# Ledger of designs, part 20: VH-VL binders against Beta-1,4-galactosyltransferase galt-1 (galt-1)

Target 1, 206 residues: Beta-1,4-galactosyltransferase galt-1 (galt-1), of Caenorhabditis elegans (o16374r189to394)
Amino acid sequence: KMSICVPALFGNGYDAKRIVEFIELNTLQGIEKIYIYTNQKELDGSMKKTLKYYSDNHKITLIDYTLPFREDGVWYHGQLATVTDCLLRNTGITKYTFFNDFDEFFVPVIKSRTLFETISGLFEDPTIGSQRTALKYINAKIKSAPYSLKNIVSEKRIETRFTKCVVRPEMVFEQGIHHTSRVIQDNYKTVSHGGSLLRVYHYKDK
Below, E stands for the ipSAE of ESMFold2; O stands for the ipSAE of ESMFold2 at other seeds; V2 stands for 0.75 times the mean of E and O plus 0.25 times the DockQ between their complexes.

## First folded at step 10 (VH-VL; framework fv_spartalizumab)

Design x5 (from w1 with heavy chain S103T; at its last fold request DockQ between E and O 0.84; V2 from the best seeds 0.71)
Fold by ESMFold2 at other seeds, fold request of step 14:
Structure x5 (fold): chain C 206 residues (1-206), chain A 120 residues (1-120), chain B 113 residues (1-113)
Amino acid sequence: as target 1 above (206 residues)
Amino acid sequence: EVQLVQSGAEVKKPGESLRISCKGSGYSFTDYWMHWVRQATGQGLEWMGIIYPGDSYTNFDEKFKNRVTITADKSTSTAYMELSSLRSEDTAVYYCARHDYDTGYPLDYWGQGTTVTVSS
Amino acid sequence: EIVLTQSPATLSLSPGERATLSCKSSQSVLYSINNENYLTWYQQKPGQAPRLLIYWASERESGVPSRFSGSGSGTDFTFTISSLEAEDAATYYCQQYYDYPYTFGQGTKVEIK
């Protein structure tokens, strides 16, 4: 009942271990499908083998996509196509869809509740189509900690300029990377969650 | 330096209301949970409730839910706990304590405590 | 509501002895996603606020002497003072932060003979 859309995965700077940890940890949290958009020709052999393994095992859907250009401040429109494609793949199929980068995790605050239970609570009002919350940057002391959700840190940095969304796909007309631009009906709404029940962590690497 | 400074000791009569302040300094007040914990003389610690000042979310132990109100004022970095319909068993030291959920550290800084006596 | 039961109620020991305190939880406080226990240990001396010693059941807070340690998982937890010092006379509390209300154990008072 939950999926993740990763709108862009670049072949540089990331190793297969990070991808394995991302997929495995989110599967443990109850994510049933992860959609990853990447230029498959640019993937190295180890990364390509790893992604193929998960695709063959039906844990991910790997979508070949080449962004025509990438520039800070203009990448939004190139990613709008992948975000829209992923939204439509989930409409009518998935109850809740998360939009985040591969090094970012949505995490429930109350440990006795699953991610699904937490999200279901945030969407109890049937008019809510989208929830967004601020991204938290975490500099963890333990290299394996980013994907273990064990935040033993020397510092944290709270970034409020960026938010990440979880949506009911059938209620969203236009989705962005950091916001829901438009719901399908005027009486449906987008809300901002202040972080008391759900956190989004971006884990910093060396 | 992180500090939690609570309002001073109070003497109350049964049926009155109590309001304790807890001013946080040296950290980002809206990014941390604030807990309220009390302790009657010679007894153990009793968790009362929590607030996240960032979005004003609160939760309370059911035994206090109809008598306790927890609020926060972001502009002064101060949390408040109000307890109504006081009884003699509410005589206790009341603590505020900071919770850093994002780093996995529980109650790392505590206020000095506020002694409240409910005299008949 | 998760109930934490501490034992013994009181320990009376000589300096240099090993103190062993138990905290048993009515429900597991192990979070399966990160495989960590959401249980803490505090020290409290009379007239003072509690002091955090151990979090994640076994992780020592910064500035806490190495003679303090914690262990256990799920429902059964142990707090140990390896070589008791006079300043360790205090009441020790466990607390869980797995589920609301975030309950404390009733405390174990450690006394120095």
Scores: ipSAE 0.673, ipTM 0.853, lowest interface PAE 1.3, mean pLDDT 84
Fold by ESMFold2, fold request of step 14:
Structure x5 (fold): chain C 206 residues (1-206), chain A 120 residues (1-120), chain B 113 residues (1-113)
Amino acid sequence: as target 1 above (206 residues)
Amino acid sequence: EVQLVQSGAEVKKPGESLRISCKGSGYSFTDYWMHWVRQATGQGLEWMGIIYPGDSYTNFDEKFKNRVTITADKSTSTAYMELSSLRSEDTAVYYCARHDYDTGYPLDYWGQGTTVTVSS
Amino acid sequence: EIVLTQSPATLSLSPGERATLSCKSSQSVLYSINNENYLTWYQQKPGQAPRLLIYWASERESGVPSRFSGSGSGTDFTFTISSLEAEDAATYYCQQYYDYPYTFGQGTKVEIK
C-alpha cells in the first residue's frame, strides 16, 4: 500500500547501519517497497552487501543511475530524472508514495494510528493528489535516534521552504524534489499539511 | 524564557459562557501544541482538549463535545478556550499547558491557572 | 479512550522510606516503532500547577532529583521515590499521550507521617 522513493544518495554521509535503520524502521511502519537510486560505483563493500541483501529479499529495488563522469552539477538533473522514474514505477501499483532522503522519516503524531491510517486520513478528500509538510530538523545526542526516534536534542528547527511529499502517484503528472509541480487534472489538489498529524524528521548526526 | 499567562479569575452563573485566554511567550507559538486541563476543588486533573496553532487542528474529550471551542490567534500568540452552557460542576481551576511532541516532552510549561466559579 | 488507574489513592510514609506508586493503563501505550512508552508523571502541590517529573515512562526531566524514578512498559508503570523527603508531600499524576483524549490517572496523594 505504501512505498518510498529515495531519488539519490548524495555525497558520503551514510554508513550501512543507517541504511539498515531506514529500511527496517519503514518496513515496521508498513512501507512495502523502497526504491533507491545510486551510482553503485560510489558504494563501499559493506554498503553494497547491505543493499544486495535487501534487494534479494524484495524489500528494495536498487537502481543504478550512473551519471556522466562530470560530477560537479549534473547530479541535480539526475535527481529529477530518478524522481520521475520512481513516480512512474509506482503509478497504478502503489496507493501512497513518499519522496525523501535516507536521513528523513515520516511519522504519525497520534501514536495509536499507523502511518497508513494517518496518510489515508490526510487523503480522504478524493481530489487530493499530494501532501507536503515541512522538515523538522533534529540534531539528536544519541546515536540510535533515527531508529528509536527518542530525540534528546540540542537543536530543533522547522523550515517551510524545505518540504517533503507523499503522493497518490496516479494523480501526479510532474513531481519535483521537494514539491509536486503538477497534478494530472485541474481539479486535483496539492495540499500543505501544517504538522499536526504527520511529521517529517531530518536527522543530523553530530 | 517560556511563559504561559492566563486571564484572571471569573465568577459565572449557570447557562453563561466562559472564555479563558492563554498567552504564550519565549517560544515559537505555532510549533507547539497547547492543551487545556481543568481541576475541580479536591479533584484530579481532567484533560479537556488540544490545539496545534500551526494548522489550527483541535481535538477534545467527548464529554465536552458541543460545549467547548478551542482557538488560537497566531498574531498575538494567544490560545483561547470557551466553554458554553456552564453548570455548577464546571467550577474548577483551568490550566493551559505547552506540549513539545517531537522531543517527547509532554506538558513541560503550565499557565498559572484561572479559577472559575459557577454559582447562582 | 485509555483509562489510567493509579494506586494507592493515598500513601502515608515517614521520611527516608521508599514510596512506590502504580499507574495501570487500560491499553498499551508502548509505540512499537520506537519501543518507547508514551506516559508521563507529574507532581502537584496545593495551589500550584503540576510539575513534569518523568517522561517516556523513565526519563527524568532536567532539574528533577535522582530519588525520583519511573519504570514499566505497556500497561503497567511504577513511580518511585527512593528516600522520601518532606518536600515530596504532593499528589502525583500519570498521563498518557498515546491516543486522544490524553487522559490522566486520578492521582496518588503522598503524605509525610
Scores: ipSAE 0.649, ipTM 0.843, lowest interface PAE 1.4, mean pLDDT 84
ESMFold2, look of step 10: ipSAE 0.602; ipTM 0.823
ESMFold2 (binder alone), look of step 10: mean pLDDT 92; pTM 0.930
ESMFold2 at other seeds, look of step 10: ipSAE 0.630; ipTM 0.830
ESMFold2, look of step 11: ipSAE 0.625; ipTM 0.826
ESMFold2 (binder alone), look of step 11: mean pLDDT 92; pTM 0.928
ESMFold2 at other seeds, look of step 11: ipSAE 0.633; ipTM 0.838
ESMFold2, look of step 12: ipSAE 0.604; ipTM 0.822
ESMFold2 (binder alone), look of step 12: mean pLDDT 92; pTM 0.929
ESMFold2 at other seeds, look of step 12: ipSAE 0.658; ipTM 0.843
ESMFold2, fold request of step 14: ipSAE 0.616, 0.626; ipTM 0.827, 0.836
ESMFold2 (binder alone), fold request of step 14: mean pLDDT 92, 92, 91; pTM 0.924, 0.922, 0.918
ESMFold2 at other seeds, fold request of step 14: ipSAE 0.640, 0.593; ipTM 0.835, 0.817

Design x6 (from w1 with light chain N35D; at its last look DockQ between E and O 0.75; V2 from the best seeds 0.00; counts 0 for: pae E 2.2 > 2)
Fold by ESMFold2, look of step 10:
Structure x6 (fold): chain C 206 residues (1-206), chain A 120 residues (1-120), chain B 113 residues (1-113)
Amino acid sequence: as target 1 above (206 residues)
Amino acid sequence: EVQLVQSGAEVKKPGESLRISCKGSGYSFTDYWMHWVRQATGQGLEWMGIIYPGDSYTNFDEKFKNRVTITADKSTSTAYMELSSLRSEDTAVYYCARHDYDSGYPLDYWGQGTTVTVSS
Amino acid sequence: EIVLTQSPATLSLSPGERATLSCKSSQSVLYSINDENYLTWYQQKPGQAPRLLIYWASERESGVPSRFSGSGSGTDFTFTISSLEAEDAATYYCQQYYDYPYTFGQGTKVEIK
């Protein structure tokens, strides 16, 4: 009952092994479906084969999209469109949907609990439509595949301008990249979580 | 330089309350967990509870759940632990300790300890 | 609650000998997602706060001498001092940070003859 929306995967500068790590680690955490938006014409052969493999095995839903403008001039607007499409794909189907980039991972703080158990606890109040928390940047030199979280050399920085969300998709009317913009009814809530129970890590190339 | 400085030694009577401060310096106070650990004379370490100052989340060992309050003041970078309804078994050295969760360094820096004696 | 049981309670050895300490957990502290054990070793000398030595069961903290090492996974963990020095006389504690409450073992006292 958990899904991830990756609203933009740019083909340049990424190797296929980073995507393998993303998919495999999130699957281990109980993510059942991953939606990835990319312009497939811009992918190299290795990346294209890897994404096709996972799509054919029903681990991801790969969605081709084409931006009518230069990417540098419309990246935010293009991502809003993919975020909205992904929200609608999950409404009425998925209990909890995460919105993050392919190099970002939501992780439970209490290791004896699954990701699903952690998220369920944060949403025990039935009026909560979304949770967001600050993105923590990890300054790591990524080793050769397969990638492992334990190989990360960390640099910890909290950036309040950059947060990531997990939502109940049926309660969200308008989802942004870094926050839930609107819930479907006034009595439903968006909540900022400070990181004590759920963290989200972003892995930067050095 | 990371440093945790605790309030001074105390002598208490049964039924009173204890309040210990722990001031953190040399690091971003809201980004790290603060643990409270005590040690009775000649005994091992006993975990009491934690606070995450970034969102004020707390958790306590069941033994202390109804007697302990842990708080933090972000403006002074100071954590507080209060233990009520004291009894002689609460005689111990009380430590605060920082936890760098993201780096995997649990309890990497400790306060100097606060000796508390509860005697009738 | 996860109970950590250390053995032996006391270990009395001569300088230069190898010390081997055990920590056994009532439940696994291995997090399968990252394949890391959430277990830590501390050293405590009389009148002092504990000092972090080993985290993730086997990783040495910065500035810890190489004679200290940790190993094990899941429920069974070992801490080793390869060649004891007089300054290593202390009590050693394991701790888990897998689940609340974050419990400690009862300690192993290492004495130098």
Scores: ipSAE 0.532, ipTM 0.793, lowest interface PAE 2.2, mean pLDDT 83
Fold by ESMFold2 at other seeds, look of step 10:
Structure x6 (fold): chain C 206 residues (1-206), chain A 120 residues (1-120), chain B 113 residues (1-113)
Amino acid sequence: as target 1 above (206 residues)
Amino acid sequence: EVQLVQSGAEVKKPGESLRISCKGSGYSFTDYWMHWVRQATGQGLEWMGIIYPGDSYTNFDEKFKNRVTITADKSTSTAYMELSSLRSEDTAVYYCARHDYDSGYPLDYWGQGTTVTVSS
Amino acid sequence: EIVLTQSPATLSLSPGERATLSCKSSQSVLYSINDENYLTWYQQKPGQAPRLLIYWASERESGVPSRFSGSGSGTDFTFTISSLEAEDAATYYCQQYYDYPYTFGQGTKVEIK
């Protein structure tokens, strides 16, 4: 009922441990499918092995996405292309689809509620096609186990210019990196969630 | 320095309404939950409700739902709790308390308390 | 609604003795995603607001003396003062912050004799 789309993985800013943490935590939260777009020429052997392991075990869907050419601006446009492809893969199949990077986690505030129950509440109005909320940057001093959200916080800041979305994929016509650009009908809505029920954490602990 | 400063003590009659303010300073008011907790003389602590000033979300104990209103004014960093149709059983000290969810701390800073007496 | 039951209601001990307080929850307050218990201990002296001592069932707040500790998981929690001092005379409350309403236990009054 829930999926995650990870836009194209460029560069070497991610290590295998981060990917394991991302997949395992989100699986525990009830994410049923994770779509990962890669340019395999830019992955080290440990990363390739890790992604293959999870793909072979049906925890992720790994999609090779190689651009025909490479310039700085093409990375951003390639990311938008992967977002659009992933949206279409989930339309008619997945009830709620998240768009985020490996360092970003959607976390319910009320601990007695699952992620699915929290998201379902935010989409109780059937005309809502998209929910977005601001990232909360967390700089941790001590890294705990992958399944812990109690990492010691050395600083906090809220970044409202950079938001992340969860959508009903069948209601979205055009999805951006940080917002839903267009819904399929005028009466469907994009809504900003202020953080009382759902938080999005971006961990910077390298 | 984080501080929560509440309005002063009140004496009320049954049937009247109560309005207590809680001004937060030394932190980003809209990033933290504000809780309301009361304590009758010689009794334990009783959770009443919350507000998240960032999006005005509120939740209340069912015991108070028809009588309590919790609001926040972001421009003055002040939360308000209103309790209507007062009864003698509402005689208590009323506290506001801050909740730092992102750091995992529950109620880390408390107001000084507002003593309210309801008597005929 | 999650009910927290504290025992004993009153504990009267001499200085230097070990105080042990119990808090039992009607439902688990363990969040399995991060393996943390959403259970807090407060100290309250007469005429004062409560003071946070322990969060996540076992983590001591900064500035809290090391003689205070918490333990337990799921539904059964224990708060301990390893060597009781005169200043520790107070009422101690547990609170859960797992589900709304964030309920408190009824309190345990610790007296120094």
Scores: ipSAE 0.600, ipTM 0.823, lowest interface PAE 1.7, mean pLDDT 83
ESMFold2 (binder alone), look of step 10: mean pLDDT 92; pTM 0.929

## First folded at step 11 (VH-VL; framework fv_spartalizumab)

Design y1 (from x2 with heavy chain S103T Y109S; at its last look DockQ between E and O 0.81; V2 from the best seeds 0.00; counts 0 for: pae E 2.4 > 2)
Fold by ESMFold2 at other seeds, look of step 11:
Structure y1 (fold): chain C 206 residues (1-206), chain A 120 residues (1-120), chain B 113 residues (1-113)
Amino acid sequence: as target 1 above (206 residues)
Amino acid sequence: EVQLVQSGAEVKKPGESLRISCKGSGYSFTDYWMHWVRQATGQGLEWMGIIYPGDSYTNFDEKFKNRVTITADKSTSTAYMELSSLRSEDTAVYYCARHDYDTGYPLDSWGQGTTVTVSS
Amino acid sequence: EIVLTQSPATLSLSPGERATLSCKSSQSVLYSILNENYLTWYQQKPGQAPRLLIYWASERESGVPSRFSGSGSGTDFTFTISSLEAEDAATYYCQQYYDTPYTFGQGTKVEIK
């Protein structure tokens, strides 16, 4: 019913423990498929081992996406290509697909509702092809795993310039990194969600 | 310093409408939920509803059967609760309270309360 | 709608005694994925707005004395004042934040003899 596309891991800087937490927490939330695009040549040994472990155990679908050249402009263009590939992998198969990074989590506000129930409510209008919501940056110390609001200590901020999307893949023709660029029919819509029912948290590492 | 300042006490007759304001300061008004809670004299707390000023989403207790309207004005950082078709049972102190969902703290800041008396 | 039932209705104790308050929920308020109980305790003194004491069933709010504690999970919750002080005379309410409407218990009045 739900999948996550992680359209690119940058070469360095990710904590393997945080990736474990990402995969485990989202699986518990009912995410059925996690697609991870990475350039394996650029990953450190701990990261490679962690991703291989989950791929070998069928917890993720790991896609090795190696660009033929490494300029910044080409890398950003290559990230758009992975977003498009992941969209197409989910079209006709998955009802709702999230596009986010490893340190970003979509969570329901009303705890009696599952993530699937929350998303289904946001897409109750059958003409809505995507929901875009602003990131909520959490600049907090993490007391324990897993990520939760209970483990966050003190200050936070909102960053409205950076948004993340959940889409109905069959209704999207062109997906961007922070927005849906085009839906498949003129009468389908993209909307912005203000955060009342669905939050997206971006956790900073220490 | 977080402050929630409510409008003053009101005396109403049955059938009239009530409108209470709650002005928030010292925080980002659009990033926090605002709850409305009332308390009849000598009674417990009764949750009425919420608004998220950031997107104007509201939810309220069905007990009020379309009598309650909750709104927010982002430009003045003020939330409003309206209760129509007043009854003597609506005599209560009405509170607004801020909810910081992102830190997991429920109602961490409360207004001073607005006393409303509904009598013939 | 989740109903919270508090007991006892009134608790009259001497300074230094232990106060134990119960809050029972008609439905579980445990978000089991993260092991979080969406249950809160407030203190209210006459003429004042409620004051947040305990959230997530057991976490003490900043500035709340250590004599106040909460425990329990799912449907059965306990609030304890380990050694009553005169300032603790108040009505204590539980509230759930698991499902809308976010209901309160009816309150337990704690009196100091």
Scores: ipSAE 0.557, ipTM 0.811, lowest interface PAE 2.0, mean pLDDT 82
Fold by ESMFold2, look of step 11:
Structure y1 (fold): chain C 206 residues (1-206), chain A 120 residues (1-120), chain B 113 residues (1-113)
Amino acid sequence: as target 1 above (206 residues)
Amino acid sequence: EVQLVQSGAEVKKPGESLRISCKGSGYSFTDYWMHWVRQATGQGLEWMGIIYPGDSYTNFDEKFKNRVTITADKSTSTAYMELSSLRSEDTAVYYCARHDYDTGYPLDSWGQGTTVTVSS
Amino acid sequence: EIVLTQSPATLSLSPGERATLSCKSSQSVLYSILNENYLTWYQQKPGQAPRLLIYWASERESGVPSRFSGSGSGTDFTFTISSLEAEDAATYYCQQYYDTPYTFGQGTKVEIK
């Protein structure tokens, strides 16, 4: 059982088509629950309509999140609140929970293995509470859906400073945006995966 | 310019061990998979195994189980393949080859090959 | 383990003729989530390392002449040289990189004349 938490949706430049592609691609990979946190007052009509469609059809859980203070200077704290809420929603429910944004995709390296099989292998050690993996920055143009490595013309760069996590939610006490801050017991571990079996692609465009 | 430079030809006797080096230059060594492939004279290509130097993950064809060791030294950008308990059928040209899975390119750069002869 | 079977074993043709090579996989090498076939074609001339020609079944590598092409999906793949030239005399291999071990086909030797 796998879930995705999208802790905050920013940047009104996102097209509703990209939201559709995100939801459909992750569903094909076996993601069963997608939690999306957004300030619905700030969504354009096309995006709001699309998110409502998926929410009404039980494909996502859409959570309205309005920051109580000026957005500059509080974005990190607002994201920690949604991250914590999403972590708690998955504790005892979901085996593996991913924390990522709409332009970030976890992809297995060995194509004969499902995402679930790949993640399960990385968590074979029962003391592992979370896995961090390198974020691959690609300045890319995508010709069409679905997203594909063959459809891009890009420079590439691996960013090791910013990583993304997949966790066992019941083993995590405090989760950050790019790391697990604390596990629930001292003998549980947060580990870094160097990218041999699982990659995170971050597609940036205009 | 990507270059893979392998150690020189070797003559071995059955039961000995073989150790071939492959030094990569012109690219980020830890960001690319390194494959080992061999070819007996007049025969096809045979995949042996892979290493990802970034986290030292390895995988091998079961045919070489317990005889093959693949390692990498990040500080010298050099991969090593070791084959123990050599037999005459291990006589082949051994290649290292680079793989950039992230861009979808398969084995785009090959070493020059290392000729190994196993005879008594 | 995925077995790749190439045919014919040897293909002898005149310059200017079309060469058609087959590679059949014992299992699908299509990653349907991304709609990508993880199959590659290499050219190898005697005494040389293999040269990458085609990846993802149909994408030509940079610097590869346009007479070389690939097609197919799933388990059945075809490699074509549209108009043979003398320098195309070589052995051609397919390889899958869908599942480890990343196996090669047995090769097709292309001879001119």
Scores: ipSAE 0.497, ipTM 0.777, lowest interface PAE 2.4, mean pLDDT 81
ESMFold2 (binder alone), look of step 11: mean pLDDT 91; pTM 0.921

